# Ledger of designs, part 29: VHH binders against Putative glutamate--cysteine ligase 2

Target 1, 372 residues: Putative glutamate--cysteine ligase 2, of Gloeobacter violaceus (q7ni89)
Amino acid sequence: MTIPFQSSTAPTLGVEMELQIIDPATGNLTPRGPELVTFCEEHPEVGLVVKPELVQATIEINTGICKDVAQVERDLTTQLTLLRSVCRERGVSFLSAGTHPFARWRERRYTQTPRYRALVDKHVWTARRMQIYGLHVHVGMPDGDTAIQVINQITQYAPMLLALSANSPFWEGDDTGLDSCRTKVFENLSSAGLPFRFENWEGYENLINVLLETGSIGSQREIWWDIRPHSDFGTIEVRICDATRTLAEVLALTALVQCLAVYFRRLYENGEEIRLLHPGIIRENKWRACRWGLEGELIDPLTLKGVPTRKLIEQTVGEMQSLAAELGCSAYLAAIPAILASGNGATRQRRIYSQSRSLVAVVADLEAGLAT
Short names: E, the ipSAE of ESMFold2; O, the ipSAE of OpenDDE; V2, 0.75 times the mean of E and O plus 0.25 times the DockQ between their complexes.

## First folded at step 10 (VHH)

Design r4 (from n1 with S31D S62K; framework vhh_7pa5_2; at its last look DockQ between E and O 0.01; V2 from the best seeds 0.00; counts 0 for: pae O 11.6 > 2, grease 24.8 > 24.2, placed apart)
Fold by OpenDDE, look of step 10:
Structure r4 (fold): chain B 372 residues (1-372), chain A 123 residues (1-123)
Amino acid sequence: as target 1 above (372 residues)
Amino acid sequence: QVQLVESGGGMVQPGGSLRLSCAASGFTFSDYYMSWVRRAPGKGPEWVSTISSGGGYTRYAKSVKGRFTISRDNAKNTLYLQMNSLKPEDTALYYCAKGREYYTDYGWSLDVWGQGTQVTVSS
């Protein structure tokens, strides 16, 4: 069966933010997502679209198709502003992070749509504790073959993106020791993790067809790789990032993803051939990013030696400067050095906890991230 | 002062071979990735090949893959390009270039270029 790939001629952007709905009184998650969704549906004049998620304390907001990061900023700023108003009127708040610092998955309510019921029934325990929150960035691709080649290459940078975005050190009140425990929770799903490599779109189709025919998946939407093609949108979707505290971080990561995607697309179109890093090394790097974030080392894909994660990211960002200028996202990319200097979200959360000895304080700090 | 000096160019018949050399000075050669870029008459620069600092990683343009081999001798501060099975379309001025970045795209990731050595493939 042929899987058509919608063509996106320009490297357009779409960004999805999974947000936590919290009770301001306790700082804990509150299952008020459905209410927000319903409100927005019933009041289209507000101009806010909120999507439900598996956990009722979660909502998703999405940009439209954006031509550049600046448009993403405008879109998300508007959405967040509207969301803030809607939440305030209902006595709830929201924040962005890979996990909630102390919420218990056993206490979560789950969306009861047929889709999510089926998901929970199929994946059971591995799905029940999916109180995790990610950042998803779409980049338009012209065709499936291009998408696959770009994914093959950009996957090597997924660990860096994870290290930058890691914002989930706590699970149910415990410091996991990981900068992104979200990553490990997500990996419990059989269809999660780093994407497989394909020679071309046909190779991808072959796999997907087998999975569909055997009932392994009901749709491509059940493929939850860290990076996946989205044939309906005509995009690649980068899903590796934790939900970050601030919009600036979202935009910085969006800029970096766009640059990487366009960069590798151009290499492919120009007929450039490179050796890809062995998947085992990418796996190791993902672990290192998950574990130590910006404070560890990654295996340099060229030297195959360990190098400071910060240095590797800095170098990568440097490599993207010319392209960022061309794409008009230099200002957003410029936020990354500050992240490298101050630490990622996990570092920040731990710092707040070390100072306050309060996870509620951590929540408050996270909440403040999207307040302005 | 960073200097790159190419040599080894010349005229060769189709199917022939040439080996280009690039002598590097003024910087720690072994710390940098190196590349070959070529410019044909009336055309923009075309990336040809890149090699990592230690030589363990190489990249090629599709147009030259299987025919060209990039290598380096860090002890001699020299970059090489072995060109086999040369074609008329390979005719160009070939530049050695120093790069800090892992990847190249139309040379914007390259730092310093040499003066070039002319390669002409003609019957």
Scores: ipSAE 0.006, ipTM 0.259, lowest interface PAE 11.6, mean pLDDT 92
Fold by ESMFold2, look of step 10:
Structure r4 (fold): chain B 372 residues (1-372), chain A 123 residues (1-123)
Amino acid sequence: as target 1 above (372 residues)
Amino acid sequence: QVQLVESGGGMVQPGGSLRLSCAASGFTFSDYYMSWVRRAPGKGPEWVSTISSGGGYTRYAKSVKGRFTISRDNAKNTLYLQMNSLKPEDTALYYCAKGREYYTDYGWSLDVWGQGTQVTVSS
């Protein structure tokens, strides 16, 4: 059986930001997501597009299909401005982080649709702990074979993307010791984690057909790998990143993902031999990024030795400069040195907690991250 | 160039019916969700109804649910609104609107609007 891939010949972008709806008086999650979604759906003239999520205190905003990062910036700026206005009128606020610093998952209300009820019935305890928030980036691909090859290559960079974006050090009031505890919560789902490596689209089709025929998944949309093909949209979807604190971080990561996707697409189209790191090493690097963020080392795919994560990111960004200029995203990519200097969101959250000894103060600082 | 041309408006008594149509061109009609929006005298735009690209999912404003039916014919690139049991408060200029293209299972912000067709419900 074949799975058709919708062609997107240009490396177009789509960005999804998962956001937390909070009560400004307490800083805690508030289950106002569904009514916000309903309001926006019933008032399309407002222009705010909000998608519901499993947890009722969670919403997602999306861009349209964008030619470049500049369009992503315009779309997200407009959406965030509208969201601030709508939230203010309703007496709520919002923030972006991989987890909420102190909210407890047992206190959450879940969206009561057939889809989400089925999700909870199937995954039970693991689904009930899904109080996590990511940043998702789509990049257009011309066909399935190209998408698979680009996924195989970008997966080797997933640990860098995670290290830059890590923004979930706290879980239910406790410092987890991880820069991204979201990653570990997410991996409890059977369909999550690093993608498997495929030779081509047919290899992907063969696995998916077995999973569908055995009832292991109901559709391709139940594949929650860190990077996955999206055949209906004709894209690859990079899902490894935590929800970052600021729009600047979103745009920097979007730029890096687009550069990497185009770079490896061109290598494939040119027939260049592409070397792949052993999956076990990629898994170890993902753990290192999850645990230490920017402060650790990643195993260098060329030397097979530990190299400071910051240095490896600097080298990668340096290698992307010419392509970033061509794609018109140099200015956005240029924000990565500032991230390396100041630390990721997890570093910032811990610094604020160390200074204030208050997770409410951490929430307030996260809230401020999207205010500008 | 995306073009949306509404027709079928007119004057009708309360309790009457009208059927609006919208001819679409300049884009692949079957790929997009479509909506009807109306503007009453002295009011801003009010969303009326939305239909998915394949026609399988429809939504209605509370004020028209049960009275209005949205439909589409993808072979003819045409959107329809059947309006029954019309009330004076349904008097408005009715616009056909195209959704924006998204990489998401769900996304339908309104992108392009037609010129509108006038519906007047009066005794």
Scores: ipSAE 0.163, ipTM 0.623, lowest interface PAE 4.9, mean pLDDT 89
ESMFold2 (binder alone), look of step 10: mean pLDDT 83; pTM 0.850

Design r5 (from n1 with Y57W; framework vhh_7pa5_2; at its last look DockQ between E and O 0.68; V2 from the best seeds 0.00; counts 0 for: pae O 6.4 > 2)
Fold by OpenDDE, look of step 12:
Structure r5 (fold): chain B 372 residues (1-372), chain A 123 residues (1-123)
Amino acid sequence: as target 1 above (372 residues)
Amino acid sequence: QVQLVESGGGMVQPGGSLRLSCAASGFTFSSYYMSWVRRAPGKGPEWVSTISSGGGWTRYASSVKGRFTISRDNAKNTLYLQMNSLKPEDTALYYCAKGREYYTDYGWSLDVWGQGTQVTVSS
């Protein structure tokens, strides 16, 4: 079976934010997602769309198809403003992070649609503990072959994106020692992790067809790679990032992803030599990013030597400056140096905890991230 | 340019049936979620129903569930709403609405509305 890839002529953007719904009185997750979804559906005049997730304490907001990062900003700003109002009227709040600092997965309620029931039935324990939250960035691609080539290349940069975005040090009240425990929880899914390499779109189709025909998956949506193609929308979807505390961080990462995607697309279109890092090295780098975030070292894909993660990211961002200017996202990319200087979300969470000795204080700080 | 044109409205007795149509143009119809929304006199808009791009997923407001059926023909770029067991409270201007395209399991945001077709249920 052929899987058609919808063509995107421009590097259009789509962004998904998975958000935590919390009880302001306790700071804990509250299963109020379905109520919000229903309200928005029944009140179209509000102009807000909220998506349900597996865990009822989770909601998702999405942009439309955006031409540039500035449009993403306008879209998400509008959505978040409306969401704040809707939540306030209902006595709930929300925040963005890879995990909740102290919520217990055993206490979560799950969406009871047939789809999610089937998902939980299939994946059982690995699905039930998926109280994790990510940032998903879509970039338009012209065709499937291009998408595959870009994915092959951008995967090498996934560890850097993870290091920048890592915002999940705590799990059920414990410091995991990881900057992104979200990543490790997510990897327990059978179809999660770094994407496989393909020679072309046909190679991808062949795998997907086998998985569909054997009942391994019901659709491509059940592929939860860190980066995956989306044939219906004609995009690549970068899923490696933890949900970040602030919109500025979302936009910075979106800008970087757009730059990388366009860079590698052009490389491929120009027939330039493709250099791919060994998957084992990428895997190691992902671990290093997960474990140490910005404070560790990554294996330099060019020299194959360990280098400070911050330096490697700084270099990469520097190389994207010209393209960022062309794409009109320089101002957003410019937020990355500040992140490098101050630390990622995990560093911030740990700092707050070290000072306050309160995970509720950590939640409060996270909540403040999207309050304005 | 995106255009939505509703038709099929009219006056019907309680318990009667109507079938609304919406002709879509100016965009790739099969790529978007579509919805019906209605507005009664003196009231705000009320969501009625949504259908996914491929038609495999549908959702209804509690007030119309079991009585209304949303469907689509992507080859004809047309959205439908079969309304059965109509009640006086169903009297409203009915709008066809286009969803915003984004990647979700199911997602709709209404970015474009038609001009509407009047449905009146009266004895």
Scores: ipSAE 0.021, ipTM 0.336, lowest interface PAE 6.4, mean pLDDT 91
Fold by ESMFold2, look of step 10:
Structure r5 (fold): chain B 372 residues (1-372), chain A 123 residues (1-123)
Amino acid sequence: as target 1 above (372 residues)
Amino acid sequence: QVQLVESGGGMVQPGGSLRLSCAASGFTFSSYYMSWVRRAPGKGPEWVSTISSGGGWTRYASSVKGRFTISRDNAKNTLYLQMNSLKPEDTALYYCAKGREYYTDYGWSLDVWGQGTQVTVSS
């Protein structure tokens, strides 16, 4: 069957932040997401749109379709301000991180819709462990062939996006030794992980049609690859990032993703030769980013040698400067040097724990990251 | 130009029924959540009902739940509101509203409104 791709000729943006609802007295997750969802659905005049998630202590906020990062900033700032007010009125709070430092997944309550019941029935134990939180970025694409080529290229950058965003060092009270344990939990799902490389849209269609016809998936929306095309929206969706602590980090990553997407789209449109790293090397780089974050090395796609992760990120940001100016996102991209200097969220969480010996203090610090 | 044109309003006795329609143009109707909102004279807007782009997700204000049914025909770019067991309290100008553009399947916020169609429930 043909899978039509809805064209988005401008490189428009959509950003999704998955958030944890906590009890401010204990710092633990609280299953108050459904009441926030119901309130917002019944009061559209408030203007806050809150999407439910499998775990009742989880919600998601989404921007509308934005033309640039400045519009993303305004949208998220407005929604976060509204969410703070709604949560304060109800005696709850929220935070952004790839995992909760000490909450236990076995104690979670799950949303009881037909969709989520079906998800748990199919994925069983792997779905029940999904106490994890990401940052997702959509970028508009003009057609499926372009989307596939851009995905093939951006997949090489998924490890550095992960290294920048890593914010899940703790799992159920234990330091995992990873900068992003969210990544390993997510990979337990059969449809997760790095995307496969396709020659073109037809190649993607062929795989998806087999998965649909065999009942392996119910729709394309059950493909949870780190980067995937979204044919109904006419976008690519970058899903590799942990939920970061601050809005500034969200905007910096959004800017980098938009720059990369536009850069590789233009190379494809100009007929430029595409040089791609072996998929096994990308998988190794993803592991290195997951394990060491910014502190390690990635295998450089040009030289095939290990290079400090920070240096590769600096080089990439440098290469994007003129495009960032054109897209109007230079100021947001400029936050990345600060991340490189001070460390990612996992570094920060470990520093707070080292100083306080308290995961409750880590939660308090995470909560402060979206306070204003 | 996004256009939403409501019709089907009128005068009806308490306990009666009406079916409102909203003809949509100037956008890809099947891609958006759609809503009905009403406004009685001297009152602020009151949300009535919302339906997802595919029709599978519906929500109703408690004041109309069980009496009103929202539906859509994406082939005809038309939104409907079936109103049964009408009460004098349902008297209002009823507006069709288009959802905001999102890159997510959960985009139910309000964006653009129509001109409205008057519903009057009285003897």
Scores: ipSAE 0.414, ipTM 0.745, lowest interface PAE 2.8, mean pLDDT 90
ESMFold2 (binder alone), look of step 10: mean pLDDT 83; pTM 0.843
OpenDDE, look of step 10: ipSAE 0.016; ipTM 0.311
ESMFold2, look of step 12: ipSAE 0.344; ipTM 0.713
ESMFold2 (binder alone), look of step 12: mean pLDDT 83; pTM 0.849

## First folded at step 12 (VHH; framework vhh_7pa5_2)

Design u1 (from r5 with Y106W W108F; at its last look DockQ between E and O 0.01; V2 from the best seeds 0.00; counts 0 for: pae O 13.5 > 2, placed apart)
Fold by OpenDDE, look of step 12:
Structure u1 (fold): chain B 372 residues (1-372), chain A 123 residues (1-123)
Amino acid sequence: as target 1 above (372 residues)
Amino acid sequence: QVQLVESGGGMVQPGGSLRLSCAASGFTFSSYYMSWVRRAPGKGPEWVSTISSGGGWTRYASSVKGRFTISRDNAKNTLYLQMNSLKPEDTALYYCAKGREYYTDWGFSLDVWGQGTQVTVSS
């Protein structure tokens, strides 16, 4: 069966934020997501759309199709403002991070729709632990073949994106030693991890068809690769990033992803020579990013030598400056140097904990990230 | 049946040039990545170059980069390899190969190979 790819003529953007709903009194996760979803549905005049997630303490907000990062900013700013009001009136709050610092997965409530029940039944323990939160960035692609080529290329940069965004050092009250324990939890799913490398869209279709026909998946939505095509949207979806504390970080990462996607698209369209890094090296780099974030080293795709992660990211961002200017996202990309200088979210969380010796203080700091 | 037939090989002096061709049949040529692989005497196969289905995507081994150019004519179902500045170490049997659908890693996912054409670089 052919899987049609919806064509996007421009590098349009869509951003998804998975958010944690917390009880302000305790700082813990509270299963109030369904209530928020229902409220928004029953009150369309509010102008807020909230989507449910597997875990009831999680909600998702999404942009529309945006022309540029500035439109993403406007959209998300509006959504977050509305969400703050809705949450405040109901005595809950929300924050953005890859994990909650001390929430226990055993205490989570799950959405009880047939779809989610089926997912939990299928994935059992691996699904039950999925109290994780990511940032998802969509970039429009003209066709499936282009999407596949861009995915093959941008996957090499996924570790850098992870290092920048890593914001999940704690799990159930423990420092995991990782900057992103989210990625390790996610990898327990059978269809998670780095994407496979395909020759073309037909190759992708063939795999998906086999998985569908054999009952391995019910839909393409059950493919949870770090980067995946989205045929209905006509996009590639970059899913590697932890949920970040602030909107500025979201926008910076969105800008970088857009630049990378457009860059590689143009290489392909222009018939330029390209090189693919061995998947084993990408895997190693993902681990390094997961483990050390910005403080470690990555294997340089060009030299195949270890280099400081910060340096490699800085170099990449530098190479994207001209394109960022063309795309109108220079101002957003400019936030990355500050992240490199101060550290990623994991570094911040650990700093707060080291100073306060309180994970509740960490939660409070995270909450403050989207409050302004 | 998938068939690949290489041609254009021969003997040349160091610094010389050759253009290899590969005629493809038995499959939708324009839908697949194509690659060149070579095997030198006493050595295993070495990946040389890969080109995407539409030709907009090309990769080269470091040993041939800047000297070799891969191209294709989908209307003719033909793959090409322009080899310039040939060296003795380029001496090998050169194969064209069809890419697999699920894997593109360094051309090692190739599923069908031709019989090969001999390239000899010698003074």
Scores: ipSAE 0.000, ipTM 0.235, lowest interface PAE 13.5, mean pLDDT 91
Fold by ESMFold2, look of step 12:
Structure u1 (fold): chain B 372 residues (1-372), chain A 123 residues (1-123)
Amino acid sequence: as target 1 above (372 residues)
Amino acid sequence: QVQLVESGGGMVQPGGSLRLSCAASGFTFSSYYMSWVRRAPGKGPEWVSTISSGGGWTRYASSVKGRFTISRDNAKNTLYLQMNSLKPEDTALYYCAKGREYYTDWGFSLDVWGQGTQVTVSS
């Protein structure tokens, strides 16, 4: 059967930040997410919009549909300001990171809805470990064929997006040795990981219809690929990034994603053919980004040799400058050199731990990232 | 320009029923969460109910749960509120309100309000 794609002719944006609710006295996760959701549902005049998540200590804030990154900034600034106020009144706080440095997944309480119960029933142990947090970016697409072609191209950049955003070096009190352990926890789900490559929308439809007919998935929303089409909204959704520490990092990544999406959409519309990396090379680059973040090398798609990850990111940002000016996001994209210089969130978390020998101090520093 | 026009209000005895309607125009109705809000004389706004863009998710204030039912017809761009077992405390001006558009199934923020329809419950 056909899967209609809702058209979004402009490259509109939607951003989702998954946040951790913590007890400020201990720094540990606290299952107060449902309380915040209930408040927002009963007080829409306040304007805070909070989405429930599987883990009760988790919430998600979202922008509306935005024309540009400046609107994303305004929406998120408003939401974070409101969230700080509501949390303060309740004696809780929040932070953004790919994992919690020391909280234990076995101690989490889960939201009890039919949707989340079905998720846990199907995925069992792998779903119960889902104490992980991402940054999701939607970009509007005019049709499914364009969405697929842009996904094929942006997937090759998923490793550098991960390297920039990596912010999950600790798992349940242990340094994992990875810059993003969230990535490895997420990949344990059967329908997670890098997207498959499709020739066109029909190819995507064919796979999804088989999965639906066989009962392998209940809906397209059970496809958790690092980048996926979202037919109901007429977008592509980039899901590879860890939840970053600061709003500035969120906006920088949003700008880069929008630039890449528009760039490859235009190449497709102009009939240009560009080389696609073998999926195995992309998978290796994702591993390199997961393991070493900004400090490693990625296999360069042009030379097929290892090149410092920072260098490839600098080149990509340089190539996007003219388009960023056109889209009005130059100022946000310009924050990426500072990220390259100071390191990603995983680097920062390890530095704080090295100096303090305290994961509570790491949590306090993460909390400070969204305080202002 | 966004327009929300409520109708179906009136006077009713305690225990009676009314069905409110809200005709929407000037925006893509099916993309938005919709809400009912009420205001009694001398009181501030009180949220009553919210329905998701597709209609599959609904929420109610505790004061009306079990008595009121929110629904929508996206083909007709119309929001409804079925009010049963009405009480004098339900007397208010009832507003239809539009939420913001989101790339999510979730959206509670109020954007635009109608002029309201009066509901009076008296013996």
Scores: ipSAE 0.180, ipTM 0.641, lowest interface PAE 4.4, mean pLDDT 89
ESMFold2 (binder alone), look of step 12: mean pLDDT 81; pTM 0.838

